# Ledger of designs, part 4: VHH binders against q9ybd5

Target 1, 159 residues: q9ybd5
Amino acid sequence: MEGEGLLVRKIRSGVVIDHIPPGRAFTMLKALGLLPPRGYRWRIAVVINAESSKLGRKDILKIEGYKPRQRDLEVLGIIAPGATFNVIEDYKVVEKVKLKLPEESQGVLRCPNPTCITRKEREKAVSKMVLVSQDPPAYRCVYCGTTVMGDEIHDLISP

## First folded at step 1 (VHH)

Design N03 (framework vhh_7n9e_1)
Fold by ESMFold2-Fast, scan of step 1:
Structure N03 (fold): chain B 159 residues (1-159), chain A 120 residues (1-120)
Amino acid sequence: as target 1 above (159 residues)
Amino acid sequence: DVQLVESGGGLVQAGGSLRLSCAASGFTFDDYAMYWGRQAPGKGREWVSGISWDSGSIAYASSVKGRFTISRDNAKNTLYLQMNNLKPEDTALYYCARGYEYDSSDFDYWGQGTQVTVSS
C-alpha cells in the first residue's frame, strides 16, 4: 500500500466521528471544550457538509490523540444521535458505537428556567433531565418540569 | 448479512483487457469506500485501487496506475475494475473489499475473489 494513495489519512490513535448532521461538528468541538484557543492543543480534522446517501449531507470529525471519557459519548449523543463514534488504536478501529439520545442526563444539561432549584448557587441540587421525545428531541427537567426541545438543547450542555 | 461477490475474471493474453465487477449487498453501499485487492499464489494480499463513496477520491497502486480504472455504480450497488494492457505480473486472485470513508485502513469484509490469469 502507498501512503499517498490512501483515500483517507490514517491516524495511529484517537477518535473519528462520522455521519454527523451538517454543521454539528462545530457544536461537538464546543461541547468537548476543543474550540480555540483550547482546541489547538490537538490535531483536529473537520470535514463539513460532505455528501451522504444516508443523511444527504454530513460532517466528519477526527481528533488525533484524543482519549474519550464516558461523559463524551453522552454529550455527543445529545448533539448527533445516529452518528458513528470510532476509537482508533494502532491504525485500526477497535471500537465502534452508534450514538443515541440518552434516556436521562444528570449534570450535563442545565435547566433553562432561571427560577429552578438547580440554577441556585446555594442549593445542592444537580440538574437531571429525562428524554420525553425522540423526534424532535426533547428533555424535561425533573425538578421544575421545564421542557427544552430541538437545537436549544445544545446550548444547555455544561462546558 | 454483508456479501461481496466478484466476477469477470478469466484467462487473457498479455496486452489484453478484462472488466471485473463486485456485487454488494446487505449494507448501504454508498456509505462506504470500496477497494480492489489482489493475491498472487504464495503472496500476501496487495492493495490495487480504492474509491470513495461519491467517486470524488480515487487512488491506485503505482504498479497499475494508468492501466486500471476503478469505478462504482451506487444505484446498482456494484464496484468495477477496468484492467487494460494486462501483464503476466497481474496474475492473481482479485477481490473487492469494503472500507470506511474516514479510515481506509479498516477493512471489515472482502469477497472470495475472481481469478485473473495473464499468459505471455
Scores: ipSAE 0.000, ipTM 0.144, lowest interface PAE 11.2, mean pLDDT 79

Design N04 (framework vhh_7n9e_1)
Fold by ESMFold2-Fast, scan of step 1:
Structure N04 (fold): chain B 159 residues (1-159), chain A 121 residues (1-121)
Amino acid sequence: as target 1 above (159 residues)
Amino acid sequence: DVQLVESGGGLVQAGGSLRLSCAASGFTFSSYEMYWGRQAPGKGREWVSGINSGGDYTAYASSVKGRFTISRDNAKNTLYLQMNNLKPEDTALYYCAKGWYDTSEYEGDYWGQGTQVTVSS
């Protein structure tokens, strides 16, 4: 197989995330735990600020050999709702998913309120947040009612 | 509706040449990367060649490099594959494929019906 002739090299297997808003590819790598040194296991291609018919500009992320977890789709949907997630096997797209803001998120988003029961080390309560607005995106903590909106949500993604 | 119609196949002797065409309609052809693939009797599909939207970057499978040339005419919404020095091993049904507007992956979201190429020894 050859693959060097196109915008980014074709991959045999793994994932390709397209239509990422400019600059959010690195946010995705951080959230997936793939920033160095941890990302060494996979061949990763990142295209930043490329032309896009939908967004004017976009990022593209290719991760060879990566097998996505269900948590990954939730996290990526929080970072880039509307982006296209492609699963590649044997140089073919076998699954294509349009990412969405999850309706609820358990154990993924940390409540920013330091007095919340989910923030206390001694308590075993798992963070649970519910989507209360899509435009702008907003999540509310089920336990304390604290609401987080827009890009601040990305800062709350648990590693 | 998206349509891709291949033509130009036929029976040719080893060492001969053929030029395949793919007429595209139902989408903005000039915005998409395009591919040629083939399927030999009793085998799976294999990627043959690809070309970017502007026509200034091309790629080839090692088995055809130096013998095949991919090109496009965006004004005519047509993709071409010039095949020279054909070998019996090139016998296959040849397909063109529409790539994604914003990706470079081989498998597009649409494939044509194909045109048969048979190379005799």
Scores: ipSAE 0.012, ipTM 0.155, lowest interface PAE 8.6, mean pLDDT 79

Design N05 (framework vhh_7n9e_1)
Fold by ESMFold2-Fast, scan of step 1:
Structure N05 (fold): chain B 159 residues (1-159), chain A 120 residues (1-120)
Amino acid sequence: as target 1 above (159 residues)
Amino acid sequence: DVQLVESGGGLVQAGGSLRLSCAASGFTFSDYAMYWGRQAPGKGREWVSGISYSGGDTAYASSVKGRFTISRDNAKNTLYLQMNNLKPEDTALYYCARDFEYSGYDLEYWGQGTQVTVSS
């Protein structure tokens, strides 16, 4: 059952993120810190704009040997709510999670308001955003009330 | 309540042909990519062939390419595998599998299988 005849090769262990909206696999790699020159510790396969019964078209991201942190699932959920996160062990899916927009995000999203206390260089206040709309996605800063919506949210993900 | 029921297996002489069928129920068949896999005694499951939800794209394991043809009839909720020029090494229990996408990892819905035995 090796990957011959599949769009991408099967992996023995790691993660497979499926049902990613077209083009967002690159956004995920950037947010996870896996774009060059970083990330070369893992074997990564990316499929862009493949056929999908669920979405019409999708991206797929496979990261061989990778064990995700809780922060990673939160970040991935912000980028592609509804995508399927698969944990692979011994070529089998052992865990499947449907990603979702987190209701609250702390230390992950940067407030875009330059006047916000969380943007002050030596203040050390941790950003905190709350989900105020799912369609379109929108988050509001709890400190200054600034709201960010849609694809703009992805640009605010902390490195 | 997903059900996949394979049929069409049997005993056949080397060089012969068989056509396998998989009847699907309990889900919208046309929304899913479908796969055929096989398992010979004492061996692990081997992927054989796959077909997209529309039938517009197919894939085959190198061991069967050129000899086997996968197809589907979405109006009848049925998956097929046409097997030509059968070899003794094709002897196995053949399974129909539902896959959610082309990832190759969502083979959680397997049928009971249909036995194919090729004599030499």
Scores: ipSAE 0.000, ipTM 0.151, lowest interface PAE 11.5, mean pLDDT 79

Design N06 (framework vhh_7n9e_1)
Fold by ESMFold2-Fast, scan of step 1:
Structure N06 (fold): chain B 159 residues (1-159), chain A 120 residues (1-120)
Amino acid sequence: as target 1 above (159 residues)
Amino acid sequence: DVQLVESGGGLVQAGGSLRLSCAASGFTFSSYWMYWGRQAPGKGREWVSGISGSGDSTAYASSVKGRFTISRDNAKNTLYLQMNNLKPEDTALYYCAAYDSEGYLYEDYWGQGTQVTVSS
């Protein structure tokens, strides 16, 4: 779209994540591995605490040139269920996904129990969590039964 | 899901008028800035006009200022473009799009558009 005046800075291609709960855009950047020095390969725009008719307030994250991985949608859904994930090509939305809490997550969330078999390098067990509640969000480790809830889940996202 | 369906295009003589409509669904229409854009054969896309969610603010490209009027009916979820004193250079595919109140990308859906052809 060519023009001036009221047009906002749009990205030609990449990803736009909208309707992010206020303050969670930085959590997303950390989880995607895009905080310095790694993220500087892309042009990243972050809008924090913007007005939203849908949510009252929201964050927005734009990552020009970024190609999302399968893991990324899982991680973003854990951080901001209900947020809108947009794939942009030639300045238009070509794909739109409403993010959701995954029913099961493997290799993404680390069990917080230090005695869990998944915490032991020698055992080679990959973490597996199952969703047991959506409000508040809660995941249970399939190996040791430990349950994690609410915003503490974000601290368990594997690098 | 968001859907935007344009209509009202056609063939018209220079100096004539047309009124375009954009029927919106799948979102809270009154909360979004709405835009009209166009693309002529062999040319890039160009912005034509924009209107705030409430309808209190409007803006126009210099090429159409004074000839076109953008408006909306939030009760009907419909965006309009009244085009007067049409010129051959207004010949293009016209389409609508939605953006959030901050002007950042929220919903950037471009329909198949409606063709406007202005003969001399």
Scores: ipSAE 0.000, ipTM 0.088, lowest interface PAE 18.9, mean pLDDT 77

Design N07 (framework vhh_7n9e_1)
Fold by ESMFold2-Fast, scan of step 1:
Structure N07 (fold): chain B 159 residues (1-159), chain A 125 residues (1-125)
Amino acid sequence: as target 1 above (159 residues)
Amino acid sequence: DVQLVESGGGLVQAGGSLRLSCAASGFTFSSYDMYWGRQAPGKGREWVSGISGSGGSTAYASSVKGRFTISRDNAKNTLYLQMNNLKPEDTALYYCARVTYEVESDSGTYEYDYWGQGTQVTVSS
């Protein structure tokens, strides 16, 4: 135990997102609305492209004091399916969730088609996208049929 | 209550093969990354290989890469380590581990939530 050294210290409470594909921790911060200057109220530790003797390379994101919402897990799953979401309390992991691509996403992904009914100011319809492929990830708009795939999906995440 | 029970160890000649199993219970197995580690007598723990909860990603220590293969069967809540071309220096107690989270330093050694009792592997020359 004495020789334990961590890249960043353990947090007392909050969330730790581990096994993030290299470079996607900033995408997560953007999607959560925590990129500077907005994130300055939170104590955030970000490790980008860290060596992992167990899984090669990874990002790690720690947000001290953060209380996760259900929508957060959906958004983070779109960005980094397979990453591990840990809820920390009293320096212990109290919940552990493997993030996954949601089968359906409502109000989270904006349809990229500017003529889609969900893009009209007067329209009350919220965006609905359904997962049509896991690898590469692909979503299809239920209203207009437009399909978006790969990393382009991340640009469609609603703030 | 979390339980990890390793099996499949034994005595084998150099160049031989063994397949280790780790039976997991008390948690949602598919939600956790798992690892195999080992400890030779009088030495510290050494991680051997890791696998993501889905099985889609694996990693290996340089000392075993190309010889060992990690896999899992989430329907059976079982983790496996296929060990080929065993060498005398592979002699150790092999542990199955459930990962809580990883923040690695040069040591990388104490990130696991729980390690099993282990199964002994002895490779004679």
Scores: ipSAE 0.012, ipTM 0.171, lowest interface PAE 8.7, mean pLDDT 79

Design N08 (framework vhh_7n9e_1)
Fold by ESMFold2-Fast, scan of step 1:
Structure N08 (fold): chain B 159 residues (1-159), chain A 123 residues (1-123)
Amino acid sequence: as target 1 above (159 residues)
Amino acid sequence: DVQLVESGGGLVQAGGSLRLSCAASGFTFSDYSMYWGRQAPGKGREWVSGISSSGDTIAYASSVKGRFTISRDNAKNTLYLQMNNLKPEDTALYYCAKYEVTYDEGSTYVDYWGQGTQVTVSS
């Protein structure tokens, strides 16, 4: 579709993330570093807890003018595996990605074990987690073996 | 089940006015963005005007901007279209629809369309 057909303002360029589980759009904004004041220069539309035939309820996140980084796809996949990530250019979808739990995550998830070498601020070790289960989601720290699962994973995203 | 019932159409002379209503049931009206569309004889469907769930965001097709006004009453589950300065080219079946922001290839942002109300503008 082109022209002014959408009620949540149609964007010329940017990203639209659809089919987000209810309540996770703000988790995504925090993880992307887009909460004010950092996000202030982008036009952001958030639909929370809307009706969805697929999910019963869903969130939708639209970020006008935003150019995603590769890290962004990883954190979004951790927060909402199965959500749809759309890249918009000239009012058209030019790229569409179904988000998935990354099999490995480096520098994104913080190990919850306070004795882990990756928790020592003076050490050079970068956090590295490996996906060990998809349902429920579970990640294991490669440095200390600590496993984290389910919604607790979202609390470990770096910002 | 979702039900949308349009009313308020009729025959009017060029330069006249009509007010259309759309009564919604079977879903939580206040959670959905709504729009008005129209279909002239022998033509495809055309988007006319849209309004966000809260009523804060409104948009119009260029052909009707300045002449039509969309509004909603969430307490009454009703969508409205005030049509002023009607032209013969506004003759069409007018319908309302709820829609969701979905960026799918080739998809329209429309689901659950009503049966429509006929508007005829004579010269």
Scores: ipSAE 0.000, ipTM 0.128, lowest interface PAE 14.0, mean pLDDT 77

Design N09 (framework vhh_7n9e_1)
Fold by ESMFold2-Fast, scan of step 1:
Structure N09 (fold): chain B 159 residues (1-159), chain A 123 residues (1-123)
Amino acid sequence: as target 1 above (159 residues)
Amino acid sequence: DVQLVESGGGLVQAGGSLRLSCAASGFTFSEYAMYWGRQAPGKGREWVSGISYSGSSTAYASSVKGRFTISRDNAKNTLYLQMNNLKPEDTALYYCATIEYTESGDYEVYDYWGQGTQVTVSS
């Protein structure tokens, strides 16, 4: 793990996600669909467990050439609220967003209750979860009332 | 206005030792990770070794692991590279650098800002 920010260089264009809690950069790559073999067309730099004046330790994720999608900020906010999402063009930050837990999530988080109508293929119901606590993070399914908390939320992210 | 000034290079015989220093100014040195890189004539830049802001974590290129030791003195704003059992292949211009994304949202990559220090290892 020579990551620690030391092997990371500037990217000309793409996305840089900074101030990621240690270990969650891999969770982000999975959620974005960029784990091998799918991510092989992107030049990706991952810094894990680097030092941070703000957090003590942080991950950094750089995805060169990547164009962010509408759902990306919502998904990444679920994984790392408080992290910084940067859009890079010509080696400069052209857009900066502080990620946050979305107050509601539609079609992104799956209800873990197997009897929920959103889990029935033929019903075609779109999942809808609402944020009920930020610390600890907790979401509740609006259809069946099932609540999911903490890191278990990450396992519910739809591909 | 980051400034990095390397020193301590010179001519040494194979098997010898040198200690490089990098004097840092213009930024809060104790808050930034630092690294040493090198470039031999006609070759690209090679990362050599890195150290975390507190000095608690270090990393080394496979070519120098076990022979070089990176360290820092945050009270003196100075980065060091102790080079032991030097080989002719270590002949290069050595430079120090820092890289960090700041909390202010500016992406700051503090590359080398000067001439470096030349290390020449005779066979």
Scores: ipSAE 0.000, ipTM 0.123, lowest interface PAE 12.8, mean pLDDT 77

Design N10 (framework vhh_7n9e_1)
Fold by ESMFold2-Fast, scan of step 1:
Structure N10 (fold): chain B 159 residues (1-159), chain A 124 residues (1-124)
Amino acid sequence: as target 1 above (159 residues)
Amino acid sequence: DVQLVESGGGLVQAGGSLRLSCAASGFTFSDYGMYWGRQAPGKGREWVSGISGSGGYTAYASSVKGRFTISRDNAKNTLYLQMNNLKPEDTALYYCARGSEDYGWYSDTGFDYWGQGTQVTVSS
């Protein structure tokens, strides 16, 4: 590295997510809906598998110009509980949020049970999951009782 | 409450050496990358050196590379800057700063906290 900020582009505004478990940065981008099937509008910097004294290795994700939604914190907390979400304005960190597994989630996680009423296009039922275990992470559907655990949860995140 | 307190500055002859210290408190020191910066009279702040939370990675400004060495003692919550072969142009107020995390010197998003600084004056 040749001086701080001299080799790496600064972001004036947006978000920096730090302490991401190795390999999860792309999971986050997909979950945030920032990877359209065609074209691309975002300036994103990704550091994969960097040195971390706490985690051994970590990912770092910078998304220039991104304005976070409340839903985003729940989604990111499901993917990387314990990661740090930094809001950047005028080149300064103006807010730090330690991500956590939400106790319950509505409209974010889809029930994997194909017979669940929340999986039917005709039905107006909104998915609702409740946290039943922190380690490993596990959620239970309140409508049909189906439980999902660990990495399987990430595949259920609605765009 | 985060606090960073620099010490070790002073007056030194050109070609001499000084070791600066920064005592950190109020946070888990090893979780954060740390920086040394400086501001000379009539100039803006200049980044000098950075070190990862583990101490495994270091970086230096071209103006000090080979002369300065950054290090840390996580058991003592202390950051150091060993300055050798000092030149009059090294005269400045030296600050330590906390990055956003243990790989913080890599971050170009700025700093959470800065110390008050310690004055280094190098005479000919």
Scores: ipSAE 0.000, ipTM 0.112, lowest interface PAE 15.0, mean pLDDT 78

Design N11 (framework vhh_7n9e_1)
Fold by ESMFold2-Fast, scan of step 1:
Structure N11 (fold): chain B 159 residues (1-159), chain A 123 residues (1-123)
Amino acid sequence: as target 1 above (159 residues)
Amino acid sequence: DVQLVESGGGLVQAGGSLRLSCAASGFTFSSYAMYWGRQAPGKGREWVSGIDSSGGSTAYASSVKGRFTISRDNAKNTLYLQMNNLKPEDTALYYCAKESDYPWYGDSEYDYWGQGTQVTVSS
């Protein structure tokens, strides 16, 4: 129990996202477009609900050979603020980033209000949401003022 | 060149209190979880407490829960352990530890331990 957890094989290169809240690793895979029916180009390991006697419980997501995009960091921060994003090169962590809720999100989160100008096909308005609360997480649409909170935010992530 | 320097140990009577400090350098302190462990002479290392990088999540060994409080000051790169209601069984060398760069390797959650500060609790 003390110091024990599920092992993940050490990788030569890629990314490892640690300290993911339990259950959110699958949400991350969905948001990154890595779930079926799409073809995969990377080896992926998922550890769900790993025991950590020091911090409680966590998920771990490893994507071997993956090169992260800037959009990926923003999306992952929305799903698991406080998780640790590790870039691996030559079996060593070369970059470690604590993910956070972005203060502003443009073109990533869809407004849930069907009458919002950002949802109208005639308009060129790009969705823009601003962070209004961190606990629970909450975003407000800049255009129509609609607020979305908690886990519902994940349903609004654009493909 | 990771360095962890513990201080604040000493001799106290049972029921007393001590506050330990750990000064960290050589790494981005605010990016790592930190831990306190202890070791009595002739015994293995025992995990005592842990705190995440932000200070928002803490955990304790059952033997110290309710008596010890872990905290951190990221602006000062310092980790603390407030120890109350000390017992003779708490006598040990106390050391802080840095989260491993590979904390997903189970027992390898720590990759660096400090030199320690001695706590002696008399009855």
Scores: ipSAE 0.016, ipTM 0.342, lowest interface PAE 6.3, mean pLDDT 82

Design N12 (framework vhh_7n9e_1)
Fold by ESMFold2-Fast, scan of step 1:
Structure N12 (fold): chain B 159 residues (1-159), chain A 123 residues (1-123)
Amino acid sequence: as target 1 above (159 residues)
Amino acid sequence: DVQLVESGGGLVQAGGSLRLSCAASGFTFDDYYMYWGRQAPGKGREWVSGISGSGGSTAYASSVKGRFTISRDNAKNTLYLQMNNLKPEDTALYYCAAETGYFDYSPEGYDYWGQGTQVTVSS
C-alpha cells in the first residue's frame, strides 16, 4: 500500500547511505574496511538494486552504531558522488549530506605512476590529487601530473 | 495541528526566477529534515531538494542543481526555494514536506500537509 517508504528497519544511531549506484555498496564496505569477517561489531544491512525514482535502481547501506571519520566522507564521495549520507541519532535523521567528489584529496588516492615521489617508500611526500573533471570523474596528481579517471579511481583508494 | 503552507508560485517566462516559501506550524521545525517535491501534469511526484534541520547540509535533484537553492529560517519556521533560470520543464505543483523516514527522498516517504503552489514556465 502507498505510505510505506522504508525498506529496512529504523536504527537508533549510525549511518544510512542511500541512492548508491547499483553494485557500489560492496565497494563502500571494502573501502571502509567492513567486508567480512571484519566489521562484525556493526549491524550492517545492504539492499542491492532497489527501486529509485532518481536513479531507476539504487543500493542502500545501513551501518548501525558506526561513527564515520572525516576521511570516510571523502572516500564515499569518490565511490558514489550524488549518494545521500544520513546521520542517525535517537531514531531521527540529524543530517543529510549529498556526497560529492572532493575538490582535492590528500592521503586518500594513490598516484598510479610508479615513478611519482609519493610512491617512493622512504619519502615523506603525501599523495595529493585535484579534481579536474566531474563527468567522467578525473583527478590529477599535483606532484607528477598523472591523471586517473572513471572506475580506475576506486582501485587507488588507500586502506 | 501540523500545517505546511506553500506560497510564491506563479507564471514566469523561461529564464526567469521565483522564490517559493513554506510556512510551518504545529511541530518543532528545527528538528526535522525538510524538502521540496514537485508534480507535473500527468507525471508522478519528483523530489527536488532537501535541507537538514540545522541547515548544515543540502541536497538537490540533478535536474535542478546549480539553478535552485534551498534554505530555511528556523527562527521564522519557514522553508525557501530560490528558483533561477527556470525552464518549461520546471512547470509543476511544488510541495514542501517534513521527513518521516530515515532515507529515500521519495515523496511517498514524507507527509504533505499543503495543497502546493503552482509554477508555470512559458517559452
Scores: ipSAE 0.000, ipTM 0.158, lowest interface PAE 11.1, mean pLDDT 78

Design N13 (framework vhh_7n9e_1)
Fold by ESMFold2-Fast, scan of step 1:
Structure N13 (fold): chain B 159 residues (1-159), chain A 121 residues (1-121)
Amino acid sequence: as target 1 above (159 residues)
Amino acid sequence: DVQLVESGGGLVQAGGSLRLSCAASGFTFSSYYMYWGRQAPGKGREWVSGISTSGGDTAYASSVKGRFTISRDNAKNTLYLQMNNLKPEDTALYYCARDTWEYGDSAFDIWGQGTQVTVSS
């Protein structure tokens, strides 16, 4: 029963990220580069800690007019594995992706070790992290072996 | 005990009127968009009308626009559908549904059992 009754509430086009763990919608906005100061091109709706019949509680993020990059799905998967990414056109879902922790990530996560070759401004080495655990989430730097776990991974997302 | 219970259906002559009610319980009714849908024999579900949380915004399927009016009373946790100038083509099981923040089939997570409307010619 998808119909015109939903149009006054739903976005016309853009993306809707649903089933986000409570409190992580703002982490997503920061990672996508969509936080203030000003000059935004996007209409953004954020719902924090909403009720969900299926999951109990969830965040929801709606970004009208936004066109995702492949990198965005990788980043969002790191922040909220299991969340649902919906591409909306003409008020209908045209693409639906279940986000997941990427098995490896290049150029997305910054190694926290200040002596790592990937942290040196003059070096050409691009960061490369490999998923070593899903519960809790953990990534290991291929170059220096440093491991980062849990929510601290979010602080390492490159701008 | 989240529930939606429809009532007010029945047999009516073409050109007649009926008023359907949907009684909501077990959740904060005023926080949800609400919808009326219908299913005719041998057909899939068709949305009929929708209403915003305050009742300030409404929308209708083209087949019923101008004949049906959706409304709500948040103090009574009740959704209404006033059906005027009924046609044989309006014969269907009418049900109300609670919106979610999802799209498509998962846009509705609570459905009523429905109330039958039969329009004779």
Scores: ipSAE 0.000, ipTM 0.138, lowest interface PAE 13.0, mean pLDDT 78

Design N14 (framework vhh_7n9e_1)
Fold by ESMFold2-Fast, scan of step 1:
Structure N14 (fold): chain B 159 residues (1-159), chain A 121 residues (1-121)
Amino acid sequence: as target 1 above (159 residues)
Amino acid sequence: DVQLVESGGGLVQAGGSLRLSCAASGFTFSDYEMYWGRQAPGKGREWVSGISGYGGSTAYASSVKGRFTISRDNAKNTLYLQMNNLKPEDTALYYCAKYYDLGETYGMDVWGQGTQVTVSS
C-alpha cells in the first residue's frame, strides 16, 4: 500500500530535515558527527528516496532530542541547499529554515591545497571560503585562491 | 486559517471518469506542494498523488499511475484530480491536503472534508 500512513513516526522534540536531495541524508549524518559508532544517544530516522512533489524524490532526516547548533545550519546548507530545517517541540514546528549555500564559510570547510597556510598546524589562520558559484556550487579559498566544486565540497567539511 | 474544500465526487460506472476539484484559501497556494489522498470504508488513509508548488513535478501511487492526473491552477487557488478508467477499488472519500514540510513521508498535514467517489461494478 504505497503511501498509506507514515513511514516514519512524528517526533516529539528535535529536528526534521526535509526535501534533502536523494542520497544526501547520510552525508548530513557524517557532517554532523552522527555516523556510527557516534550518534548513539539520539533516535535517528532516515528515509531514503521517498516521494516528493518538489524534487520527484527526497531524503528525510529526523533526529529526536537533538538541539541544533549554529554551525549545523551552515553545514547542512552546504550539503543540501533548498532543504527545509524544522525545529520540533511538542510535535509542532516552532522554527522553519530554508537552507542555503552560505556566501562565506569560516572554520567549516578545509582548503584541499596542502600548501595553503590554513593547512599548516603551526599557523593560526582559520580557513575561510567564499561562494563563487551556485550552480554548480563552488567555493574559493580566500588565502590561496584554490576553488572546490560540487560534491567535492562535502568532503572538506571539518570533522 | 487554512481551508480546503473538495468537490466533484459522485457515482460512476467502472471505466468512467470524474474530475475532482479542491478550492484552497488562507495561505499562499503556489508556495506549497498539494496532495490528494483517499480513505475507503474499513481502510486507512492512502496517499494518491502529489504536485509541486508551480506544477513542474508530479507523483502518483502505483495503484493509480497512468489513470489519474493531478494538476493545479494557481491563479484560481484550485487543485484538480482527473480520474480516468475508474475501478470499483477506487471507491473512497477523496481528500486534498496541504504539505507542511514536517518530514512526513507523503506530506499530508491539513485535510479538507472530502468528496465521495463511488464506482459501481
Scores: ipSAE 0.000, ipTM 0.161, lowest interface PAE 12.2, mean pLDDT 79

